# Ledger of designs, part 37: VHH binders against q9xhz8

Target 1, 326 residues: q9xhz8
Amino acid sequence: MGDTKVETISRLAQWRIENFGPCSFKKSDPFKVGIWNWHLSIERNRYLSVRLFPELSRVSKEQPPVAKFVLRVSNVGPNRRFYISPVYEKLLRTTDDCVWHVDSSFHGRFTIDVEFLDLKICPVNGGEASPVWPTDATMQSISTQTTLKCLSRMLEESILTDVIIHTADGTLSAHKAILSASSTVFKSMFHHDLMEKESSTIHIDDMSRESCMALLSYLYGNITQEEFWKHRLALLGAANKYDITDLKAACEESLMEDINSSNVLERLQEAWLYQLEKLKKGCLMYLFDFGKIYDVREEISSFFRQADRELMLEMFQEVLSVWKPV
Short names: E, the ipSAE of ESMFold2; O, the ipSAE of OpenDDE; V2, 0.75 times the mean of E and O plus 0.25 times the DockQ between their complexes.

## First folded at step 22 (VHH)

Design j3 (framework vhh_enristomig; at its last look DockQ between E and O 0.85; V2 from the best seeds 0.00; counts 0 for: pae E 2.7 > 2)
Fold by ESMFold2, look of step 22:
Structure j3 (fold): chain B 326 residues (1-326), chain A 120 residues (1-120)
Amino acid sequence: as target 1 above (326 residues)
Amino acid sequence: EVQLLESGGGEVQPGGSLRLSCAASGFTFSSYTISWYRQAPGKQREWVSTITRTGSTNYAASVQGRFTISRDNAKNTLYLQMSSLRAEDTAVYYCAAIGWNPSGYEYDYWGQGTLVTVKP
């Protein structure tokens, strides 16, 4: 073989030069690291110039490498000498983007090593460069996304389900383990049943099949924002009934976001029913601090006929607090 | 130490009523989800009803509409009002605190049980 081939292992590349003269130029065969083919070249003028660059291709033009690397040149001899470059971190598009000038008299037989410390893909439309090699944070993200896909598949394909849920207008299949890990109520329901192999049946008669599917989608990690928005009130009721605290809080925050004159009285009643302190205060601020109670004057009499006495007292105290005499 | 003590069991005619109580001590009762379970002779223990920290209730299908779970946090006491009793309700009834806190501490406390017998 000639002396143009670069051997690679892991993140290392080595080019062995067998004979290099005083006014010579050599370019290596391409070698693959990451998604690119690369070349090394050397040129001798006043000093030894070592270049590292990607082979021109559609990939290198559209997704050029951002590389962090170190070069090393060493000879074979009785007093082994070597030179190590600074750590380079560069976007590499052309042969001129990385030139390492070694002030040495190397000739004849020597080696050139490249160690890639990091390697990223530069996106064609801008944005953050993506690592070629996973980090701990990247692996955690891959693991998490894989898990969510597995859970979604388990639910949608009913893989090894062990509980049937009877809703108001249909049935669903689910996993006792998921339900029990998500809710102290379901954990209590299935406490001894988890130790048995037979399927169970539960009844959730206060939810439609569609709203109960939204609850399951939440518990399995695949609920969409649109699905959540559509079923917020049903999910709030379920979160309260099954003691799913993070979902209850998420529903409360969502209901705060779009308080308006059409819904504020209903939301105030729900906040009282479910002991949602933030939502209650938000509705009171909307009605009294911002004066929107006049927009609901036709509904307010009916509301007061059904409101809890203590809620009405809090409403009155809010009026007094907002309109304190100076 | 945590202690759960059931009372109120006894014999009753079909269609009759009983009220079970569970006195709790040794923990902050108001912070716990509390449940009733039952075990008939020769049968496996089964869940009956649960009441959450906020007072929300859930029932097994077999007792829905006939049993009412409640709690009195001032007295640290859990109740089960049983109505329209049937022969198949004959069992030892247990109260239990099952769950976890937000820090992941799991709790699993059981009473000794109280016998309810519904005459054939």
Scores: ipSAE 0.472, ipTM 0.851, lowest interface PAE 2.7, mean pLDDT 86
Fold by OpenDDE, look of step 22:
Structure j3 (fold): chain B 326 residues (1-326), chain A 120 residues (1-120)
Amino acid sequence: as target 1 above (326 residues)
Amino acid sequence: EVQLLESGGGEVQPGGSLRLSCAASGFTFSSYTISWYRQAPGKQREWVSTITRTGSTNYAASVQGRFTISRDNAKNTLYLQMSSLRAEDTAVYYCAAIGWNPSGYEYDYWGQGTLVTVKP
């Protein structure tokens, strides 16, 4: 087993070449860094070409590494010379993805070093590469996920719940601390209760149990997109009622995404009711700027009969603003 | 200096009505969620009602349908219209601003209270 072995320590790989001989090409044994096996290869022509590439595997194929690294070549002897590559940051899939050309003739023993500065893995389903080695951001993410799982469990298993919520068609248990941390209204409601560590009961009669569960799921960080979409109007109402600003904003954004002729008038009414300026503007733009008011001609009269006078005035003003006489 | 000053308390017969006021000063009243609390003799202070910055209202079950919280931002005044008063409504009523601002600063302001006595 000749001079093809690569030694590794932490993020450093070192290939010691004893005799390159008359060979024009040499490939290292595999060495492990991160979750991949790697190879170095050298080719001697006009230049010494050094290549770093992952060993072909299922992981490397499906989740290729994004590596940030530096290469170093040094001769062994009293006249030691060092050549250092630029810092590379590359997605490495094949042998040709990264080639460093060194303008030096190395005769005899020399060493090739690879210092990995960063290593990321690409997700199978696409998206942003994630670091293989822990970073502050990674740790925060892990911690966050752990916390969310914990909160979810607390809700699902009713761990040390201290508030009973009566809804229109059922009851739920929750934590005053979580509710109070998310809403000034709940904070106000539970202000003294929190100090006394007593159980409390609240009534949310304008929500179904299911909708209220969605609200709690949101607050505890385990709501799904499906649940959110299903209950977003109820959630909006709750957000407004209990002054949950982030939820209100989320609902507004969601409702902005799918404005169409079948829902625009209703959404405009909701926007007005809950003082959602972005949504209101969006609906008005849809109706007047884009001229979609003609698509709702049959419904508009009914809407006008029910709409607030101030809303009507605003609508009228918008019409005037976009109206251009022929 | 932040001040909340309650007024309008007094004696009233069961079934009667009373309107409380809370005059606020020293802070941007319109930016705050404001609440009413009450403390009956020998009992703990309890939440009665809250009105948000946007005018949404919440009530304790015990006062739901009988009390109405409202605010006049132009006058920096909070109101509590009480109707169908009961003996159990007898308490010192407090106005309070409790919450946090968008910058994350907590606020906790209280008035001195006004006494409401419901008796025959």
Scores: ipSAE 0.786, ipTM 0.934, lowest interface PAE 0.6, mean pLDDT 91
ESMFold2 (binder alone), look of step 22: mean pLDDT 80; pTM 0.806

Design j4 (framework vhh_enristomig; at its last look DockQ between E and O 0.35; V2 from the best seeds 0.00; counts 0 for: pae E 2.6 > 2)
Fold by OpenDDE, look of step 22:
Structure j4 (fold): chain B 326 residues (1-326), chain A 120 residues (1-120)
Amino acid sequence: as target 1 above (326 residues)
Amino acid sequence: EVQLLESGGGEVQPGGSLRLSCAASGFTFSSYVISWYRQAPGKQREWVSTITYTGSTNYAASVQGRFTISRDNAKNTLYLQMSSLRAEDTAVYYCAAIGWNPSGYEYDYWGQGTLVTVKP
């Protein structure tokens, strides 16, 4: 077996060199660490120069590694001497990106070790390199996913539910703990009951069972886009009523995405009702800045009859602001 | 010392109105979720209404449309305007401030209650 093979264990690579006497240059076989293949090379001049570099590949070219590592060179024998490099943290693209010069005269058998301390991958579009190996963030992600699955199951299978929600057309079961953790309003509702460890009922009569299920799905982390889209307005009402700020924001953003002539007046009313400033502004811009009020001329009279005076004033002000005298 | 003091209770005829007040002291009133609870004779204490620190309000179905919760942060006072009172509204009414700290500790403060009696 040629002395070009590199053995790896975990984050350690070891290259055993049997003979380097007359040879001024030697390159190792490729070895895999992380998502890259690597090479070591040694060159003897005034010093022994050790190089670590990735094998050329599409991945290494487009997303080069940032490696944190230490090199060690040691002779083999009873009088073992070893040299240790500084800790390198380098972007490695070419053979010359990292060179360690060792002032040693190793003529016989010696070993080169590379201990990788960290590996990061550079994004294609630039930005901060991300870890290749699991980090706390990775574990948190995994844990989060597991938790979401768990919560989903709790809801779907009604596992130890302790509250019954009466809706306009049905009932649902949920967990006081989840509701209370998600909403200060819910928390207040259950505060006494929680103290007594009793099951209770709440009434959400202004929502359908389906809409309320969507709300629960959101709170439990398993809502789909389809469900969200379908129940956006109901969810917005619930978010406002139960002070679920993130949901309210999500609803506002969603409603901003698809303003059109068929929904703009309704959305303007909702924006006013729930003090959604972005949505309100968007609707007003749609109607007046873009001149789409003419597209809703059949509905606008009815809207004006029911709209709040303050909203009408604001609308009027918007008209004045965009009005261009001839 | 944290204190909540309810007032405004009394006897009222069915259909009448009453305004309850809860004066808070000893804590940052504006940072708390404040609620009204009530306990009728022989019954369990029940939630009536909540107003959050953002001003969002919620009501029990039994009082929806008849009661209005409000707060004056400058006065550290919670109010409950009750209208169209019914016999079933007879109870001791309690105000409660509920909070939690960033460390996850929950705490609550309760008043001593004020009696509301609705009878002919």
Scores: ipSAE 0.352, ipTM 0.764, lowest interface PAE 1.3, mean pLDDT 89
Fold by ESMFold2, look of step 22:
Structure j4 (fold): chain B 326 residues (1-326), chain A 120 residues (1-120)
Amino acid sequence: as target 1 above (326 residues)
Amino acid sequence: EVQLLESGGGEVQPGGSLRLSCAASGFTFSSYVISWYRQAPGKQREWVSTITYTGSTNYAASVQGRFTISRDNAKNTLYLQMSSLRAEDTAVYYCAAIGWNPSGYEYDYWGQGTLVTVKP
């Protein structure tokens, strides 16, 4: 092996120079890091100048590297000295883009190390530079997607299910761990069910099999927007009954989005029943601030017969706050 | 300090009724999901009933239709109205708050228990 070869491992490169003396310039053989081949070069003036640059190629011209790196020069022998560069972060196209001047003279045997802290590909079309190595955010996204696929398989294939849910019109299988992690009510139900080998049963008689499957799809992370929209009211009831606060909030926000004259009174009653403050205020605003109560004149008497007296008081107070004579 | 104190236990004939109470202090009772559990001699504790802060209730199949859980947030008190009592209902009854808050802090609070004995 000659003294032009650069040894690489992972994000490190090392060039061992055996005989730098009468020659004022040396350039290493190419070495691969990322998608590029690289060179190191040294030049002796009053100072030692160290350069790092990509090998000229179609790849380096069309997809130049943005590199974050540190250089080190060290001699060999009993009286070792080390010189370490600042951390560079540069777009590297040519030999002129990175020059490190070492304020000391080296001759004979020494080494030059490069540590690549980060590498990115500069896009031709002006977008964001893309990393060569995974970042924390990229790996978290991969990990999350893998987890969602695993959970979807667990539900769809009934892998190691340990609870049977009896609904109004059929049964479903699920996992106590998922239910318990998602709901304080299910956590309470299963709190002391640790030592039984046989699968537990629970009854959810107020849901159809289809709506209960939508609930499970939500809890396992694979509910579609279409499925959610279809089952919103059943999911709201279940979220309240089983104390699934994020689902309850999601149902509330969704029901806010499409308030109209045909549904506003029903939604006001549901908001009172489930203590949905945002939905309640939205329905009151729709009826009184925007004056849509005139669109529901025929339905209002039936609504007041069934409404909670405290809700009717709040509605009256809203009228007083909006429709003052002065 | 959180404290849960059960009362209302005693002996009763089959088919009879009892009302258990659980007085709570040291936390904002109205924001907690609260449950009843029971433990018969030599048996594991089992869940009986849960009530949410909105008043929604759930019951074990063995007590559905016979027991009624309720709460009075103004008095910080949980209740269990038991009717049509049977010999298998004989147990020490505990009130408990088990769960987590939205910040992810878990809680696991238990009362001392009150004995209910249904005569054979």
Scores: ipSAE 0.500, ipTM 0.861, lowest interface PAE 2.6, mean pLDDT 86
ESMFold2 (binder alone), look of step 22: mean pLDDT 80; pTM 0.796

Design j5 (framework vhh_enristomig; at its last look DockQ between E and O 0.67; V2 from the best seeds 0.00; counts 0 for: pae E 3.1 > 2)
Fold by OpenDDE, look of step 22:
Structure j5 (fold): chain B 326 residues (1-326), chain A 120 residues (1-120)
Amino acid sequence: as target 1 above (326 residues)
Amino acid sequence: EVQLLESGGGEVQPGGSLRLSCAASGFTFSSYVISWYRQAPGKQREWVSVITRTGSTNYAASVKGRFTISRDNAKNTLYLQMSSLRAEDTAVYYCAAIGWNPSGYEYDYWGQGTLVTVKP
């Protein structure tokens, strides 16, 4: 087997070329780094051109590598010369994606080294490339996901639950520790119970079982976007009642995303009720700055009859601020 | 120095009413969730009611509909209006601020308590 074999150790690949001879082109055997097989090729013309590229495979096609690497060429002998490429960081799909031109004539034996500094894989569905080799961030991510799965299981399977929640139309089980860690209110409620390791019962009469499950799902880290969207108003109420600031913020942001003429007045009322300043501002901007108040003319009278006086005053002030006399 | 001072306790007949106050000092009262606790003779301390920074309230099932928690941030004072008092409401009532601040520091402040006795 000729001088086409590439040896690898860790993140280093070395191609030893014994006889390049009169050949103008040589391709290495495949070598594995990460999850891909790779090839090196050399072409001798005016320059020595070194190419690194992945072997064509389903994985390389669908999830091409993003490689950060350095190439090195060195001759073998007493007068060893080393040429080092710049650091490349490239998405590698084809043979032409990375070419290093070395301005040297290598006669005889020489060695080509590839040092991979980083290697990432692109997701099939798009998004940011993820490292193939473990990093601190990767480990944290793995750990986080594992923890979330664990918490989800604890909730779903009622593993060592210690609190019963009575809702408007059912009961749920949960963990005082999780609730207390998420909410100052719950912490207060369970303060002594936590110390005594006793089972507790709480009543959340203003939420349905389903909505409360969504709340728990949020707290345990397994809520879906669909569930969140479906229950976001109930969740907002709960967030406010139990002082779950992150949830409150999340709900506010969500409600900001889809303000329209059919919901703006209701959302303004909610914003006022729960002291959501961003949402309130957004609704006011929608109504007055963008002039959409005309789209809700039929509903506005009813709204004014029910709205807080302070809210009305604020609305009036906003009108004055944006009003420009013709 | 952080201080919580309860007042308003006393003797009352069943069915009667009493209003407790808790005066707070030494911390930003308005930034805290504050609760009432009570401890009956020979029993463990139990949570009674809580009020959030924004004025949302919650109550133990045993006092719901009878007790009303409120706060006056301008006066740094927490209140508990108790009505329809029962013998089982007899306890030392404590005001407490328990939680963590946005910086992640835990707080646990307690008053000395005020005695409420419900007896014929």
Scores: ipSAE 0.726, ipTM 0.912, lowest interface PAE 0.7, mean pLDDT 90
Fold by ESMFold2, look of step 22:
Structure j5 (fold): chain B 326 residues (1-326), chain A 120 residues (1-120)
Amino acid sequence: as target 1 above (326 residues)
Amino acid sequence: EVQLLESGGGEVQPGGSLRLSCAASGFTFSSYVISWYRQAPGKQREWVSVITRTGSTNYAASVKGRFTISRDNAKNTLYLQMSSLRAEDTAVYYCAAIGWNPSGYEYDYWGQGTLVTVKP
């Protein structure tokens, strides 16, 4: 009666049992951890059995807990003795989902502790369980999103910009630190300039203002898929020119996705120029393995006038590999 | 031990040409972005040109159209072909590898420099 309340703090719960001798079963009052009310119960047969389960409710039925926890039973008084369960990790719906059999007897006064190591909400319609408490992944995501917002604001509002970029048809403002951290070429350009208080000027005459803005959006973490798709050839050139390896790889993969007869020869030239082995192989496969070279028969003469001699040799070798003698 | 050794400096008349070389050793030359810098007497060191792993080049505005950077990965050598030289090009020229590898490890290697003097 007076020993049915479970005290909780943070991820811990403790049930103090004052008198367990004349009975074979006790159940605690509900206690709240996470979004659920819980019960502990004990049963004495040949062994002490300890159960942990959620109180039946709309919440526990619609959002059942997946809990990682440890149970402990100890006597009260001098020379305390502890019995500790294995770490359980279980979906807990009913009283039968967790039973810990303690290999000892307990009479009179003792305590039962629960430590919740992790607690998740299981979705009824399938999907990934959602943590109740912050994890390393959750905090990292919050930190990342906050940082991206700050960088976007720095670019959009020109907060303390220290470089002016002259493009083919306009200017943009940017930060030497961002450029230098993202590109070994810009790192080299600004190696002794990073501590200067005066603004620097650079010229990127081979990009439009719009395509250079897409490059900056990428570097500041705010490029949209639409911007990327629209400017991916310009971004590929910039990534190669400024040694931005991840962007170069992303452009290559994107260009492989939509190879067609109208662009394949151009993309083969670009792949040769920028040493893009995946794109080169994709174009050769499209032309020869899938036989699409017939779709470009009128364009091939102009292509060969412009193509590197060694590229033409590779194309011939691909033909020989595909059309092996019988 | 990483070494960058510049050579080819000297005295030249205005409008003349000179070719600088930088011999690299102690690292995989083809994997590095490599630059030329210069420092005139009493002035801050300034960037001149850079060449990437794939051979893409960039130039400071003051030398664009007059200087050509190139690399020969078989000989582990970086070059700077200088043409239409002016008095303002007088400086000690340095070869440098500054940046990071694809794994993110930073590098910062410098040569000892070679003097180029364009006669007044």
Scores: ipSAE 0.433, ipTM 0.835, lowest interface PAE 3.1, mean pLDDT 86
ESMFold2 (binder alone), look of step 22: mean pLDDT 80; pTM 0.794

Design j6 (framework vhh_enristomig; at its last read DockQ between E and O 0.71; V2 from the best seeds 0.00; counts 0 for: pae E 2.6 > 2)
Fold by OpenDDE, look of step 22:
Structure j6 (fold): chain B 326 residues (1-326), chain A 120 residues (1-120)
Amino acid sequence: as target 1 above (326 residues)
Amino acid sequence: EVQLLESGGGEVQPGGSLRLSCAASGFTFSSYVISWYRQAPGKQREWVSTITRTGSTNYAASVQGRFTISRDNAKNTLYLQMSSLRAEDTAVYYCAAIGWDRSGYEYDYWGQGTLVTVKP
């Protein structure tokens, strides 16, 4: 029908008007840019007033756009004249939030262009507006996902592996570069190999093949929660042995989440062994502050037989600290 | 200036024992993973053993069960106790700190080496 349609390409919207006629006001059809529908309107009084505003919607109401944009008005013909607005950066909620006044009379065909330079969305709970279009963070996310898939494939398909890992009950293949990038210990092991040797062999005899696969899965970024939970003690040992600090921390946190009477003594021992202070304190709190020592009274003797003297002293001190005389 | 100084090398008979030391200075020794390497005549340098900051140890298969790496942080000294020495253990032994710190800073420090010769 009429000249109310707005065409869009990329971040540009163009409204072609055939003539203003006798009317003093004209509104465009909605056009989509970003996540919002938009309208342009023109009003002719003393000046030509051009307005850009979002179509009223739940999103625009709750999370209005902050738009950075430029407006352009130009006539059509051999004597083309154009007017350009300043760069606007505005929160747009209503029709009056942005008005550009053009001191020109346009008779006949003319076009209104909106070039969006940036679009941000306001958070529902307040705060700084965030870009709607891809940012560095978005690209990093995409790139990260792609990389993880790639690494996963490298491991699963043994693509150009250059190290053989001998475990307690099998062998695995991996990449020296990945191992060296993940662990100072592995870096030390392969320091010269990376430069001089095509293939290497290492022995991890204190891990099963399955546990070692879990370790590799972690290092390659494709470990599942299920695998992690299943092998977290072995992973903790490996983390400690190969100085994988992040993994060690992850294991400690995991073990803190599900302390109970059936595992607290073992975990206390592990905490001591691997110098996990948070876990140690958690276990002690469980046993003494919460009084759960009585739930493990049958196992405690065996524990005391194997526990380090210093650990026992610490336990005793904890008892004294929480002990309330009648 | 970072310095690693190896000592304790010498000649020993097969089956004998030797203790190497590496004195470290110029950096916070206790915060570093430290390793032993060796280079035999005509061969490439190879990894021997590594000890972490917390005292965890790793060994090459060729020395597993025979060599013991240890550290004394108070003395800023790394040790390698070698036992049941073999002719193939003949090499220049190097102390090295190779890795990265928690901030991601990479380090690569090497000693000058000490010669160990195992011969009848």
Scores: ipSAE 0.794, ipTM 0.938, lowest interface PAE 0.6, mean pLDDT 91
Fold by ESMFold2, look of step 22:
Structure j6 (fold): chain B 326 residues (1-326), chain A 120 residues (1-120)
Amino acid sequence: as target 1 above (326 residues)
Amino acid sequence: EVQLLESGGGEVQPGGSLRLSCAASGFTFSSYVISWYRQAPGKQREWVSTITRTGSTNYAASVQGRFTISRDNAKNTLYLQMSSLRAEDTAVYYCAAIGWDRSGYEYDYWGQGTLVTVKP
């Protein structure tokens, strides 16, 4: 029953040393902080050397700690002094990973404190170390993922749906609250609902069941990248029709990313139809500023037969911008 | 101050036509999604039609094919062309701007209404 016990509270640990003199080395009993047991040790050379290290175990071998901490040594009595280490942030595997040489000598009775500012588990397979203590950012991420799972379940299992959507080739069930929160058009539609035992109905006859399900998947946070790419144009049309501004912008950015000679004329038509200024300018730049119009010269005649006359004027203005004399 | 003022209501025989107007002021009309609603005597107010800022239109099933919503942004005016009118179309018709801005602030602006009566 000596002076080997380390007391802990919260993120603090304290080792009270009663008599350090006849030996050149002392090691504390293990103490728990985070998921690990730890040891402190002291060694007398010319100055006091303090070490902090995890107890060897399956946990410390498989999940070694990355610790951010400060050490303090203080003497006892009327001439009390405190010596404080730099802030360490270290991966601690062995006794040699953290050694603090105190710039003063301590003998007999003194106290060693550790304040753990942060603790992380180092992953075995690489990657980013994860905190052992929850942060606000960590809880926000957990909360968000839980919410997405709940919304997915609500849609897939039709939990308490209150609207039926009639599409071109089938029906879907959905929630007025989700639709109204995401679209000013749906908010307007449901502003004064009839309170009867039957669900409200709406008709979206210009979408297939599959494309309308993609729209719902987006609104409930469930859409996959594959599903989005498959239905990008239908989703753009729906976003425009129902005034879903963020989806409309996302479709526009996606369509700009893969402009090529096989799709640029179609994309220019869609940009005109839906008033997508960024996509329109991107297509015009691709065709004229980068000279790719020569790659579509067989298609351009049929394009002009169908194009709005004002769009053709804008195309002409872009040509003039490229061909300015010097 | 936002103001929406409907006009063009009146009495019509069944099968007749009317054109309603809604003059808007006090906001940038072209930036708003604008709708028509109606309220028959003793009934709940119901949605009729919506036109988006890009001109896309949506209609209640009860008026699809008979009513046409349009807007003239140069005149800050919303229109509702009603044809093939029926007794069930008798109501006070309201124009409204309902939605939210980019910061998420909700708004709902309403006109005073114009009465449309379709004689039995």
Scores: ipSAE 0.569, ipTM 0.882, lowest interface PAE 2.1, mean pLDDT 86
ESMFold2 (binder alone), look of step 22: mean pLDDT 81; pTM 0.806
ESMFold2, fold request of step 24: ipSAE 0.540, 0.525, 0.495; ipTM 0.876, 0.870, 0.862
ESMFold2 (binder alone), fold request of step 24: mean pLDDT 81, 80, 81; pTM 0.807, 0.807, 0.804
OpenDDE, fold request of step 24: ipSAE 0.770, 0.790, 0.772; ipTM 0.932, 0.938, 0.931
ESMFold2, last read: ipSAE 0.485, 0.479, 0.499; ipTM 0.859, 0.855, 0.860
ESMFold2 (binder alone), last read: mean pLDDT 80, 81, 81; pTM 0.802, 0.805, 0.807
OpenDDE, last read: ipSAE 0.776, 0.778, 0.778; ipTM 0.933, 0.934, 0.933

